# Miniprotein binders against q5jf28, part 7

Target 1, 318 residues: q5jf28
Amino acid sequence: MERERLIKTVEAILRGAGYRVARLDLKGSCFDLVASRLFLLLFIKATVNIDTITEEQAEDLKRLAKFFKASPLIVGLRSKSGELEEGVVYERFGIYALRPETLYDALLNNELPAVFAERGGLYVRINGELLRELREKHGYSVNELAQLLGVSRKSLLNYERGEQAVSLDVAIQLEEIFDEALAEPIDILRAKVEADLNVKPETPLEREVFERLKKLGLGLVKVKKAPFNAISTEDDIRLLTGIDERKTRSTIKRAEMVAEVGRIVNSGGVFILEKTKAEVVSEVPLIPKESLEEVKDADELIELIDKLKKEIKEKLFS

## First folded at step 3 (miniprotein)

Design b6e
Fold by ESMFold2-Fast, scan of step 3:
Structure b6e (fold): chain B 318 residues (1-318), chain A 91 residues (1-91)
Amino acid sequence: as target 1 above (318 residues)
Amino acid sequence: SPREQLEQAIDLMSEAVRLLQEGRPDEAAKLMHEALDIVHQAIETGSDDATLQLAIELMRYAIDLAQRGDVETALELLTFAYWLIHKALES
């Protein structure tokens, strides 16, 4: 399967570049891989055709990226227009989309892409201040250089102000004329995105859990397309929080995914269930909703999580 | 010995890289499978090595990509795996 091979490729590139990686196998998730190295965090959605990504997945991906100060990326092979080009950055719903080869070059060759696709063409952002300096140094008037490039006077002025990207052909011509690198790289590894972090809970159980966690002093960021329902936070506390009615096979799999993601994003995990006996799955406690009534603040919740994790380790060594 | 096994794997990987560059991915995949088996054997008879585990992962994905016809990405990953095995040989 093309999708499986794509995900394996991206994972191998990340691991080969020294990233710690967690992979998800969750249908409909907004991300398939999360990776960290030093100060960089990447949330990656892998899709063979970048046009299959839904708006809902894109919004959740941007929400996670904004909260964790991470870069969201889509890695894919084609679009409705055909195969993606290596070294070209595409965009869907405000998220950069690129080929695995482009990611490889960025991570292993320290070579960021500079070309982006927009409105059916290929474009490059130019260092406008440097362009102006080179134009003046070489004695070209605005009209003279515009004529050489086959562009309008207004376009050239916009290029120099950094207000307009040039076509790929114009970028090539500029570097040939001046014999200087003018292209601005696209920092795909440090992309900044905007997202609404104020999303309302949807189910009665989710509302009850959110209200209780808020009473404990925790802030909450709701997500829908992830193995957890919310990120609970206060000061240095961060918890990937799952909410379910009962323990199911899905609950167990998502708890395992939360454990893996938590390791990468330096966050704990907890699942709050309406009906369960307290237990731990892959170091992620599953606790009944009633346990939230028995703790008075966020610190006591962390103590409960730590206690449950310790009890399981002691049992394994007994 | 593990050292002799890794040296043999390096030779096979080098030839696989050449075949990929020549547009012969099926032949490259055969050599890559042979090299992968040898690296597995070196781990079993020698020490557990995180570097060699990464090389194995990269080789497996490179084989999949080569068979898909994504020769350029396969070549990049295979080259990195080659470097990791060389690094293991130096230690």
Scores: ipSAE 0.000, ipTM 0.217, lowest interface PAE 12.0, mean pLDDT 84

Design b6f
Fold by ESMFold2-Fast, scan of step 3:
Structure b6f (fold): chain B 318 residues (1-318), chain A 91 residues (1-91)
Amino acid sequence: as target 1 above (318 residues)
Amino acid sequence: SPREQLEQAIDLMSEAVRLLQEGRPDEAAKLMHEALDIVHQAIETGSDDATLQYAIRLMRLAIDLAQRGDVETALRLLTLAYFLIHKALES
């Protein structure tokens, strides 16, 4: 399958570049891979056709990236317009999208892309101030250089002011004329994204759990397209928080995913269920919502989580 | 089929990368040797691809480097080999 091969390729590229990686097998998730190395954290959606990503998935991906101070990234092979080009950055819902070859070059060859696609054309952002300096140094007037490039005087002035990207053809011509690197690389590994972190819970159970967690002093960031329903936070602690009516095979698999993701993003995990006996799955406690009524603040909840993890470990190794 | 063989090789290489990162280079080397044999079989069966021949050379070097303790270089070369096999599957 193309999608499976794509995900494995991206994972191999990340691991080969020294990243720690967690992979999710969750249909409809806003990300398929999360990867960390030193101070870099990446949330990656891998999809064969970048146009299949929904706005809801993109919004959640940006929320996760914003909260964790991470970069969101889409890795894919084609769009409605055809195969994606190597070295070219595309955009979907404000998120960079690129081929695995482009990611490989960035991570293993230290070669950031500089070309981006927009409205069916290819463009490059250039150092406009350096362009003006080189033009003046070589004795070209604005009109003279504009004529050589086949562009309008107004366009050249906009290039020099940094107000307009140049076409790829113009970027190539400028490099040939001046023999200088004018292209500005696109820092795909440190992308800044805007996202609204104030999303309301959807289900009655989510609303009840959110209200209780807030009363305990926890801040909450709601997500829909992930193996958890929210990120609960207090000071330096972070909990990837799942909410379900009951324990199912899906709950167990999502708890396993939460454990893996938590390892990469340095966060704990917990699942809060309407009705369950307290237990632990892959270092992630599953607790009944009634337990939230038995603790008075966030610190006591964290103590409960730690106690449950310790009790299970002692039973397994005693 | 050659396609199925190359897909199996990619699976083994993915697991080898995981083992290298977990500090298990001898187990990783064993899987890399298995992947290498499968790529050879794919070439014999239906593909005389220069890309696959290059991937084989990179895999051999990665195995040697991993066993010598140069895990970082081994991972980079194995990743390149993985990528080249992926490209061959798309041709």
Scores: ipSAE 0.000, ipTM 0.411, lowest interface PAE 12.1, mean pLDDT 86

Design c4a
Fold by ESMFold2-Fast, scan of step 3:
Structure c4a (fold): chain B 318 residues (1-318), chain A 114 residues (1-114)
Amino acid sequence: as target 1 above (318 residues)
Amino acid sequence: STDELLHIAYQLVDIAHQAAQTGDERLIDMAIKLATEAIRIASMSGNSQVLLYVAWALMFIAEIAQDTGDTSLVDKALQLAREAVHIAENSGSPELQREIDYLIQEIMELQRRS
């Protein structure tokens, strides 16, 4: 209930801000929403308690964000320490985490957050050069301003050098004293992450399919916590690639999700099955593993996928 | 001027999305008018970013029109969206190519469903 309301709220915020959004209903996925607007692409994990996110989910989320040149984001309500605060940025496994209200302010009010949580405290990065300029202009010595703020001389010098974030209380006092904006905003919508894109296949079937796709000339990025098993690449072409032993209800639902995600990230989809009749689900072909032996390179595989998609359209209109 | 055009584009997206959620004819009319003017101005300056924002707003209007069965509005919105994307595609913005390709696919999908 609470999770469903959260996801719907985040989706509404994104759509209200002009984003195209695809939502996933997949238990254990590393993301629940993917959203695109112009040059911005966001992979979002929505979870009531941000501490429930596993390291494996976080690594896959960062991997997808890195591959698609997107920003990962966690939207949640609580942590083990209690309710998340509005306007505060938290962190889980190197990914920004924040409340839906904070996302709303960023997208619809053009108000980026400036406060971040770290080691049980709230902190703000400030413009240290501007702080020094304002201190000198107002006639305060280093010791006088440090005394007024209740901080050490060493801390004030570190603030002015940009080497140390200030506590939220100090940030508030500084803006009251100088009547100037000193806080630096946190760009939560353009976060860049690093991840290892070289993850090995885990099952015998995945190993066989990966080996064949590589021989066809395709690059591969393995993911575990998504509706697809890998991203297959050749030049500008990308395929969200599912791999299953047989067609199940899960396969069909994941193919539908792959179609929706693919529209947002400008990628095609394909499912490779040990045993199946060639068919198409929501523009996503399901092909038997044996079909990979019928093509000689990546270009022929793409042609086969396009042919199957075209065939279903003709069948619907005949 | 560039900042003013971006501001207009942002307002257009907000108006179009509000129109999409409410079906407000006044907001739909305002969105079409703003989109037409934004395309005219942006096309003269080669501002691809503005043109893509305009295309996004028009896609929201097309979706409303499709849901309400207003075929003339669907046609108008998609025509303007195609015009905006085409102008953006013909300008020098390699960094926006992925977004341009995505919008082309979205326009084609809406036309297919119409």
Scores: ipSAE 0.000, ipTM 0.169, lowest interface PAE 15.9, mean pLDDT 82

Design c4b
Fold by ESMFold2-Fast, scan of step 3:
Structure c4b (fold): chain B 318 residues (1-318), chain A 114 residues (1-114)
Amino acid sequence: as target 1 above (318 residues)
Amino acid sequence: STDELLRIAWQLVLIAHQAAQTGDERLIDMAIKLATEAIRIASMSGNSQVLLEVAYALMLIAKIAQDTGDTSLVDKALQLAREAVHIAENSGSPELQRRIDFLIQEIMELQRRS
C-alpha cells in the first residue's frame, strides 16, 4: 500500500539521520511518527494526499507540538492540485507539509527548503539587507533593478525591507543577476505553532477524571486524535493519560502505543478506567477511577503508579 | 547579538552532522573541526541546548568512525562530546539534566565498545 510505503520511507529517513523514532498505527490519529534527536522533537503525520487531513487532526497535532515544544510536520505526496514538488513547503491548517525527498534533503544533506506554496503560486523569502547591498555594489538604482525584475519600485523596496516574499521567478532572476544566495531557508525542523491548550473534556467519564486530576494539582491538556485522552502535568511529571470505561483490545493497543511514544517524549503513561483490576501493559498501569480517591496529590499518584509497576516486575521474576 | 551567534552555531552543528553521514574521512575530520568551533561559540553564548546538540552530532561521528575502525577518531570525537556535555552541565536547567544524563550514558557505552 502507498501509505505504508510512505510511512516506512519517512521512518527510514529519520532513523538514518540519527533520530529515535516511535511509530504508531491508529486510525484517525493526528500523527503517525514521533521522532527525537536531543534538541529536536518532531510529530509527523504521514498521508498520501495532504488534503485528507482534517482540521480536528491538525489542531491536535499543533497541541501536542506546542505542549512538548516540538515541531509538527505533514509528509505527503500529493494534493488535489497534483503531485507535491520536491524542495517546496506547502501548508495545511498552519502546519508545514512536504515530500519525503524534501525531508531527506533537510536531514541527510543539510539542505533546508526555501520555496513555499501560497495561493496557487511559489514564493521565496529574501534576505532584504543582502539584496540592498548587492544592488548598491553592482550600481543598480531601485528603479533600474525593479525594471530588470519586472516588478514595481514599491515591491522592490518591500523586498529590501523584508516585508514581502518574492515570486520564484523573481528569486531565480535575482540569483542570475547577482550570482549569490539570497533565499532564506525555511526551518521546518524547528517550526513553532500556536494552539489552544484549554480544550474541555467531552464525555461524562472524562469530565469526572479531569476534575479529580485537577484536584490532585495536575494540569491537563485534552487531545482527541491520539492514543491517549490527555497529558497530565505537575512540575517534572508528565503522564500520557488514557481514559476508558473498560479494558478492551483497543485499550491494550493504545497502552502499547502510549509506552512507545512516552519513551520518545520522556513521559510516563497511565490509563484510568471506570471499572478494572489494576494491571500493567507495556510499563503502562491501568488503574480504576476509584484509585484516584485514595491519593491526596500528584506525588502520591506517581507513587501509586511506580508501586504498581514494581509489583508486576517482581511477579515476573518470582 | 546572541541570537546571531546561536544561528551560526546551529549551522556549524548541521554541517558537522551532514559530514558525519557521508563517511568520508576528510569530511569527518572537517566535521570535528567545525564541532570544536561550534562548542567555542555556544560556550560563549551560554546556550546549553546547542552544546548538547553538538555532543549528539559528535556521538554519531564516533559511531561512524568505530565502524571504520579508526579508534583515534573515535577517541577524539568522544573527548569533544564529553567537553560539550561538561560545559552544558555548568549552565543547564534541571530540564536539560535528563538529556545530559542520557548523553553521559551513551558516551560511556561507546567507550566500552571501543
Scores: ipSAE 0.000, ipTM 0.144, lowest interface PAE 17.9, mean pLDDT 81

Design ca
Fold by ESMFold2-Fast, scan of step 3:
Structure ca (fold): chain B 318 residues (1-318), chain A 102 residues (1-102)
Amino acid sequence: as target 1 above (318 residues)
Amino acid sequence: STDELLLIAYQLVDIARQTGDERLIDMAIKLLTEAARMSGNSQVLLFVAWALMEIAEQTGDTSLVDKALQLAREAMQNSGSPELQEEIDLLIQEIMELQRRS
């Protein structure tokens, strides 16, 4: 399977570069891998064709990245335009997309990409100030260098001001003329993303649970395409919060995923169910919704979670 | 155990990144150093050396670069795996490139 091979390749690259990795087997999720190495945290969506990523998945991926101070990344093989090129950065809904070979070079060869694809062309951002200095040092006028490159005078001035990227062809010509590195690398591992963290609950059960958690003093960041429904926060407390009507095979699998993700992003997990007996799955407590009525604040909720995890915590820290 | 020390060190770095608490970075460095001392295993030494390089980049603490180089060289001496030795050599070259003065 092409998709399975891609995910295993990305996981191998990350682990080979010293990252701790958690993999998700969740259909429709906004990410397939979460990886951490010291100050770097990556949420990765792996897909054979980058065009299959939905806007909803992309928004949730950016929301998780923004909340956790992480970088979102798409790793894929092709688009509707054909195979992705090695060393080229593509974009989907504001998220960098690249080949596994490009990720390998960045992580294991310390070689960041510099070429990006935009509206049918390949472009490079250059050091405009250095370009101007090199042009002046070599005695070229603005008009003369523009003519040599086959660009307008206005374009060259925009290049020198750092306001316009050059085509790949122009970048190659500049390197040939000046014999200097002008290309600016693209920091794919520390991407800045914008996302709206104020998304409202959608189901009646989600609304009830959100209202109760808010009354306990917890802030909430809702997500739709993940193994949890929200991130619950209060000062130093972070809980990956699942919400479900009943305990099903899906609930158990998502709790297992929440445990693995939580380990990587240093967050606890809890599942709140309409009606069930309290229990623990893979260090993630499953508690009935009614328990939220018996708890008066966030601290008591954490005490309940910790009480249910007592035996597992002893094993981890002894 | 060595694995537990590494796990705790990574958790501390993650918390420090999100809270800005520099004391947690110092604690992480101590745990990483202790893991390297206890293990002596080339894979662990390589892992710790990379970790110290990452912290050095984020904090500007150049003493960690020196420590990383020391651990990487120790990993090379202890390794019998050609694949692992190649990976260690790449790290050493990366560190030396950062230390280059011209």
Scores: ipSAE 0.000, ipTM 0.297, lowest interface PAE 14.5, mean pLDDT 84

Design cb
Fold by ESMFold2-Fast, scan of step 3:
Structure cb (fold): chain B 318 residues (1-318), chain A 102 residues (1-102)
Amino acid sequence: as target 1 above (318 residues)
Amino acid sequence: STDELLHIALQLVYIAEQTGDERLIDMAIKLLTEAARMSGNSQVLLEVAFALMLIAEQTGDTSLVDKALQLAREAMQNSGSPELQREIDYLIWEIMELQRRS
């Protein structure tokens, strides 16, 4: 299977590069892998064809990346235009997309990509001020260098001002002429994205739970395409928060995923169910909605979560 | 089964890095070798060669680079798929680059 192989390859690359990794097996999720190492946190969507990613998935991926101060990344093999090229960075809904070989080079060969695809061409961002200095140092006029590159005078001036990326052919010619690195690498591991963190709850149960959590003093960031429904916050405390009507096989599976993701992003987890007995799945408490009425504030909710986790640990090791 | 062996091996490498337990690396290598033996399939051989190269990069063990290269070349010999041959060729290039940097 192409998809399964892709995900395993990306996970192997990350683990081989020293990242702590959690993998999700959740259909429709905005990410398949979350990985952490030192100062870096990556949310990765792995898909054979990058065009299959929906705008809704991309928005949730950017939302998670923005909230956790992480970099979102798409790893894939092709688009509707054909196979993705190694060493080339593509874009989908504002998110970098690249081949697993490109990720391998970045993480294990310390070789960041510099070429990006845009409007059917390949382009490189260059250090425009350095270009101007090298041009003047070597005695080229603007017109002379423009003729050597096969570009207009206006384009060359735009390159020097940093107002225009150069074509891949021009980038190659420039580095041949000056024998100096002009290309700016694309830091795919530290991408910053913008996203709206204010998303409305969808179901009546979600609305009730959100209203109650807000009254307890928690901030909330809603997500749709993840194993949890929201991220609940109080100062430095973060809870990956699931909301379901009842405990199902899906609830248990998502609680397990929340535990794995939580370890990577330094966040706790909790599932709030309309009807359930209080219990714990993989250190993630499942509590009835009624329990939210029994706590006074966010601190008491966190105490309840900690209490339930300790009770299970005592039972497990007794 | 083969996929399970590959996943377990990579998980052991990760745990070894976190804990410093070198014995887990040896276990991972053993599991990867067994996966390659269980299946002479080009896809499996490619995955094993790739994993061994990642372990070699992490540990500095040049003997694993040689083994990875051998398995990658075997994967090429067994492959009839142009797409898979391209992936294997790239892996061979990566392994050879790692050899040069040692």
Scores: ipSAE 0.000, ipTM 0.112, lowest interface PAE 22.1, mean pLDDT 84

Design cc
Fold by ESMFold2-Fast, scan of step 3:
Structure cc (fold): chain B 318 residues (1-318), chain A 102 residues (1-102)
Amino acid sequence: as target 1 above (318 residues)
Amino acid sequence: STDELLRIALQLVDIARQTGDERLIDMAIKLLTEAARMSGNSQVLLYVALALMFIAKQTGDTSLVDKALQLAREAMQNSGSPELQRRIDWLIQEIMELQRRS
């Protein structure tokens, strides 16, 4: 399957499940789709081979997910070990990776995956307390059930304490013995990730813009593999912030992407350029760096952005 | 039906977000509250609690957080499904953590 077909498939699944979706066409981006429904927010990287995602992309994806309180997800078809299995969750750099079919089942069939791949095997976390209850109810001793499953006494006790995952074979045997669902679903839609939000700016222009925005009272989260360079924040204010030296075709394309992404993540967008005439692309203002010298705080910056959006929109539609 | 009320409420929330029509948020809250009242079903109660948390985050209405917690606890009391109980417990923990931080 071609990458384009994969992305279209994932987008179709999300939209079919009632999600609002924005798609990015940006080479090297840490995500290809962002999707929202109710309080759920997903940042998705679609890649045919999950091993091609870089550590830098993964860190930026986790950073975005942590900041927006969203779940990062990789959707792919294979790894160096071969085709990914349906219903199985894989991992890359701390991010869940799964097939489109697995995502379909989670979103449209309300069937979360429970099997995960680790160290060349397939495993399931089980409800250990329920296992103990069922074992006692059916009259099995720890040794009897352990022997029936082909596991050690210590392993069975660890299963019952929730301290050890079982192999897929053991999980299947338990379902056959007790005729009860014991598997713990993997909540791929509410994954918790750790990421450092204090990444330093890389270019001289980024350093100048970051310094000025910080002086205006804005917190900043730097990203490298996205259509914007930073997320600028103060209280409930969020701005997907692009930084370029000049307006190029790339700037316009990224501003359009920022507008779409911003709509999904409930954030405004702005591009700060070294030299430009103030203008608006798809409701995203492009303003010269000098404009930042004219505002005293974050509130005035937001007022400037809103005023510019209104003035230019009125001129276009008047 | 309860499922139809829940579906309509969720659609109203989506439309309100797209249009900025806050009156639709109030209608959604009313429909979600009615769906929860009509059904002691744990799945419905969980979905209502999740929707209320979403609205609370969008509006800053902390009373909805308290209501979501109440409904999530009720869902736990009524649930016999291990999968559903784990989802409810996660929500309860998230709500309690939010309340500790605020």
Scores: ipSAE 0.000, ipTM 0.121, lowest interface PAE 19.9, mean pLDDT 83

Design cd
Fold by ESMFold2-Fast, scan of step 3:
Structure cd (fold): chain B 318 residues (1-318), chain A 102 residues (1-102)
Amino acid sequence: as target 1 above (318 residues)
Amino acid sequence: STDELLHIAFQLVRIARQTGDERLIDMAIKLLTEAARMSGNSQVLLLVAYALMWIAKQTGDTSLVDKALQLAREAMQNSGSPELQREIDLLIQEIMELQRRS
């Protein structure tokens, strides 16, 4: 399918650029890939049409990016306005959206995009102070350069003050006139996002588990569109926390995804179930809710998780 | 490692695009196909097949579509997962349709 080809292309680009990558096979997730290299961490949503992303998915993506100090990205092929252009950055709910070719150029050619789409046009942010210096050096008055570019005097002054982006056509004209790079690149790999980390649990079981984890001293960041329900945190402790009523095929598959994601974001994983026998799936423990009553704080919870992993491993090799 | 070979291959493609040196594209393709052949892993084979399709788009070399199809078929033979086999089937169908149109 087109979507599958897109995801595999993005994964190949990331791996080709030296990133460690984990892929999710989870319908409705706010991200499909998480990738790390050196100091960079990316959460990527891949979708053929960027307009299909929901506000809920976007908010969860920004929440994960904010918590992990990562950059969220949407990689897609089209919008309701048609095919996305290579080298152009689009926006969806405050998240940068771009083509796979644009990501390739950023990661493998060290070429960040500078053009962004807004209100049906293409625009570039320029170095306004450098523009003023070049204008004066070449002997153009504000009015003369404005007339040459076909813009108003007020627009040119706003360009020079850095208060207004120029159209792509104006950006091209400026670089032709002055033979200097004026465009400011868009750092898509270090995007800073805002998100509300104080989202409340939705189900009775989630409320019960959250209350217990909070009593153990853990902070909680709730997410809806991921293979886990929350991130449980205290100092250096980070747990991708799943919550289910019972063990199902879905629970097992999500635990496997949590293990892979956890390796990339340096976090442990745990699934808390209403009713289950203690067991481990891909180094992610599945424990009954009642086990939380057996521990007094976050440190003891980590000890329980580590003990379970060790005991099951030793039993298999005894 | 497979990731290291993919990294080298894509750096070679980047340099080839900048210099016009087609030999570097051939080297990249050789590294990708060798890595895929040695791994035997269906996910890796499928990933390399998509990478070859992407290089074909960037360079206009339609012969890479044939190699992508070969690797997709190999991934199918090595796959034990019904879900992965369906994914591979979809890629094979898309490649065959692309070949029909060219």
Scores: ipSAE 0.000, ipTM 0.364, lowest interface PAE 11.8, mean pLDDT 84

Design ce
Fold by ESMFold2-Fast, scan of step 3:
Structure ce (fold): chain B 318 residues (1-318), chain A 102 residues (1-102)
Amino acid sequence: as target 1 above (318 residues)
Amino acid sequence: STDELLHIAQQLVDIARQTGDERLIDMAILLLTYAARMSGNSQVLLEVAHALMEIAKQTGDTSLVWKALFLALEAMQNSGSPELQREIDHLIQEIMELQRRS
């Protein structure tokens, strides 16, 4: 239950900080929480051991973050090397990873982390130009300050040029010597990532549905490790799109998750099924793939989705 | 709430212009799009369309011009106000003029 406790803790931190949060309970998903507050949007993977995250999960998480202009984040407790340290930022496949205590400090105490782990050491990026100015103002030569810090002359010059991060010990010494904030915070809440959005559909049904949606003018971003199979987009239309051969318990659960995620990311949801009668689950329409032949473009598809949702609402209030 | 979102988006655009930080422009666009979709209100849709047009002019992102047009057309469909419809018409004319000059 360590994982369940971790996810509940992260959710509590986010909600306590005023975020709107949707939680997913989907095995193998690239994210477990999506959270929004004002201009911030976070896709969060919560895992006890950060090394258990697969490359496929990480790539899908980055694709979602890139598409929604959101920040991906991993929250965990340990790695193969042992417990993660509070206030330290780790990395997995280009995604920041940190402890829930670090997230708490960032969101509730307004204290961003500045220490990052790399190649088995702890490092801090510093304002090199400010370092040079403070060194000169206090009358230290390059050699004098290097000797005081226990580093080489070359290393100190690289620090001042912004070409090399300092060790944590050096960062602490610098702040003690100059009584100034030299550390650059790591903006974990606004991380920009790169990802290839041009992933091809894998199943015959996915290929057929993608072709039909493209005929309507929709662009498609495929994901594998999420409650939906693709994000369908045209201008300002965004639709979390599920694809399944028939309605199953899994389809219903994923539709419920799509509704919750859509609320946070301000996107609609739809499930395209090989065989079904048109219906709505948690405000997410389930429609047969043949319905895509009945609409001429993306706008008409949205009209169909809205019509189906309205019919359910009228039934509930009749 | 909507006024707060629009104010924050404008501040992000202003800071991005001063710093050259494209990430802030992306955040502003996301925030403006969120406000528009959340509201369905013709005045809000028109305000967001104007904001997207300003960002488009500053960044050269032509896709924002089309998004602004879509929001303006939706505002027109939702509005019963002759004054607001005239403002929407002015925005559409501005979009057309901008495209003509490109």
Scores: ipSAE 0.000, ipTM 0.111, lowest interface PAE 18.7, mean pLDDT 83

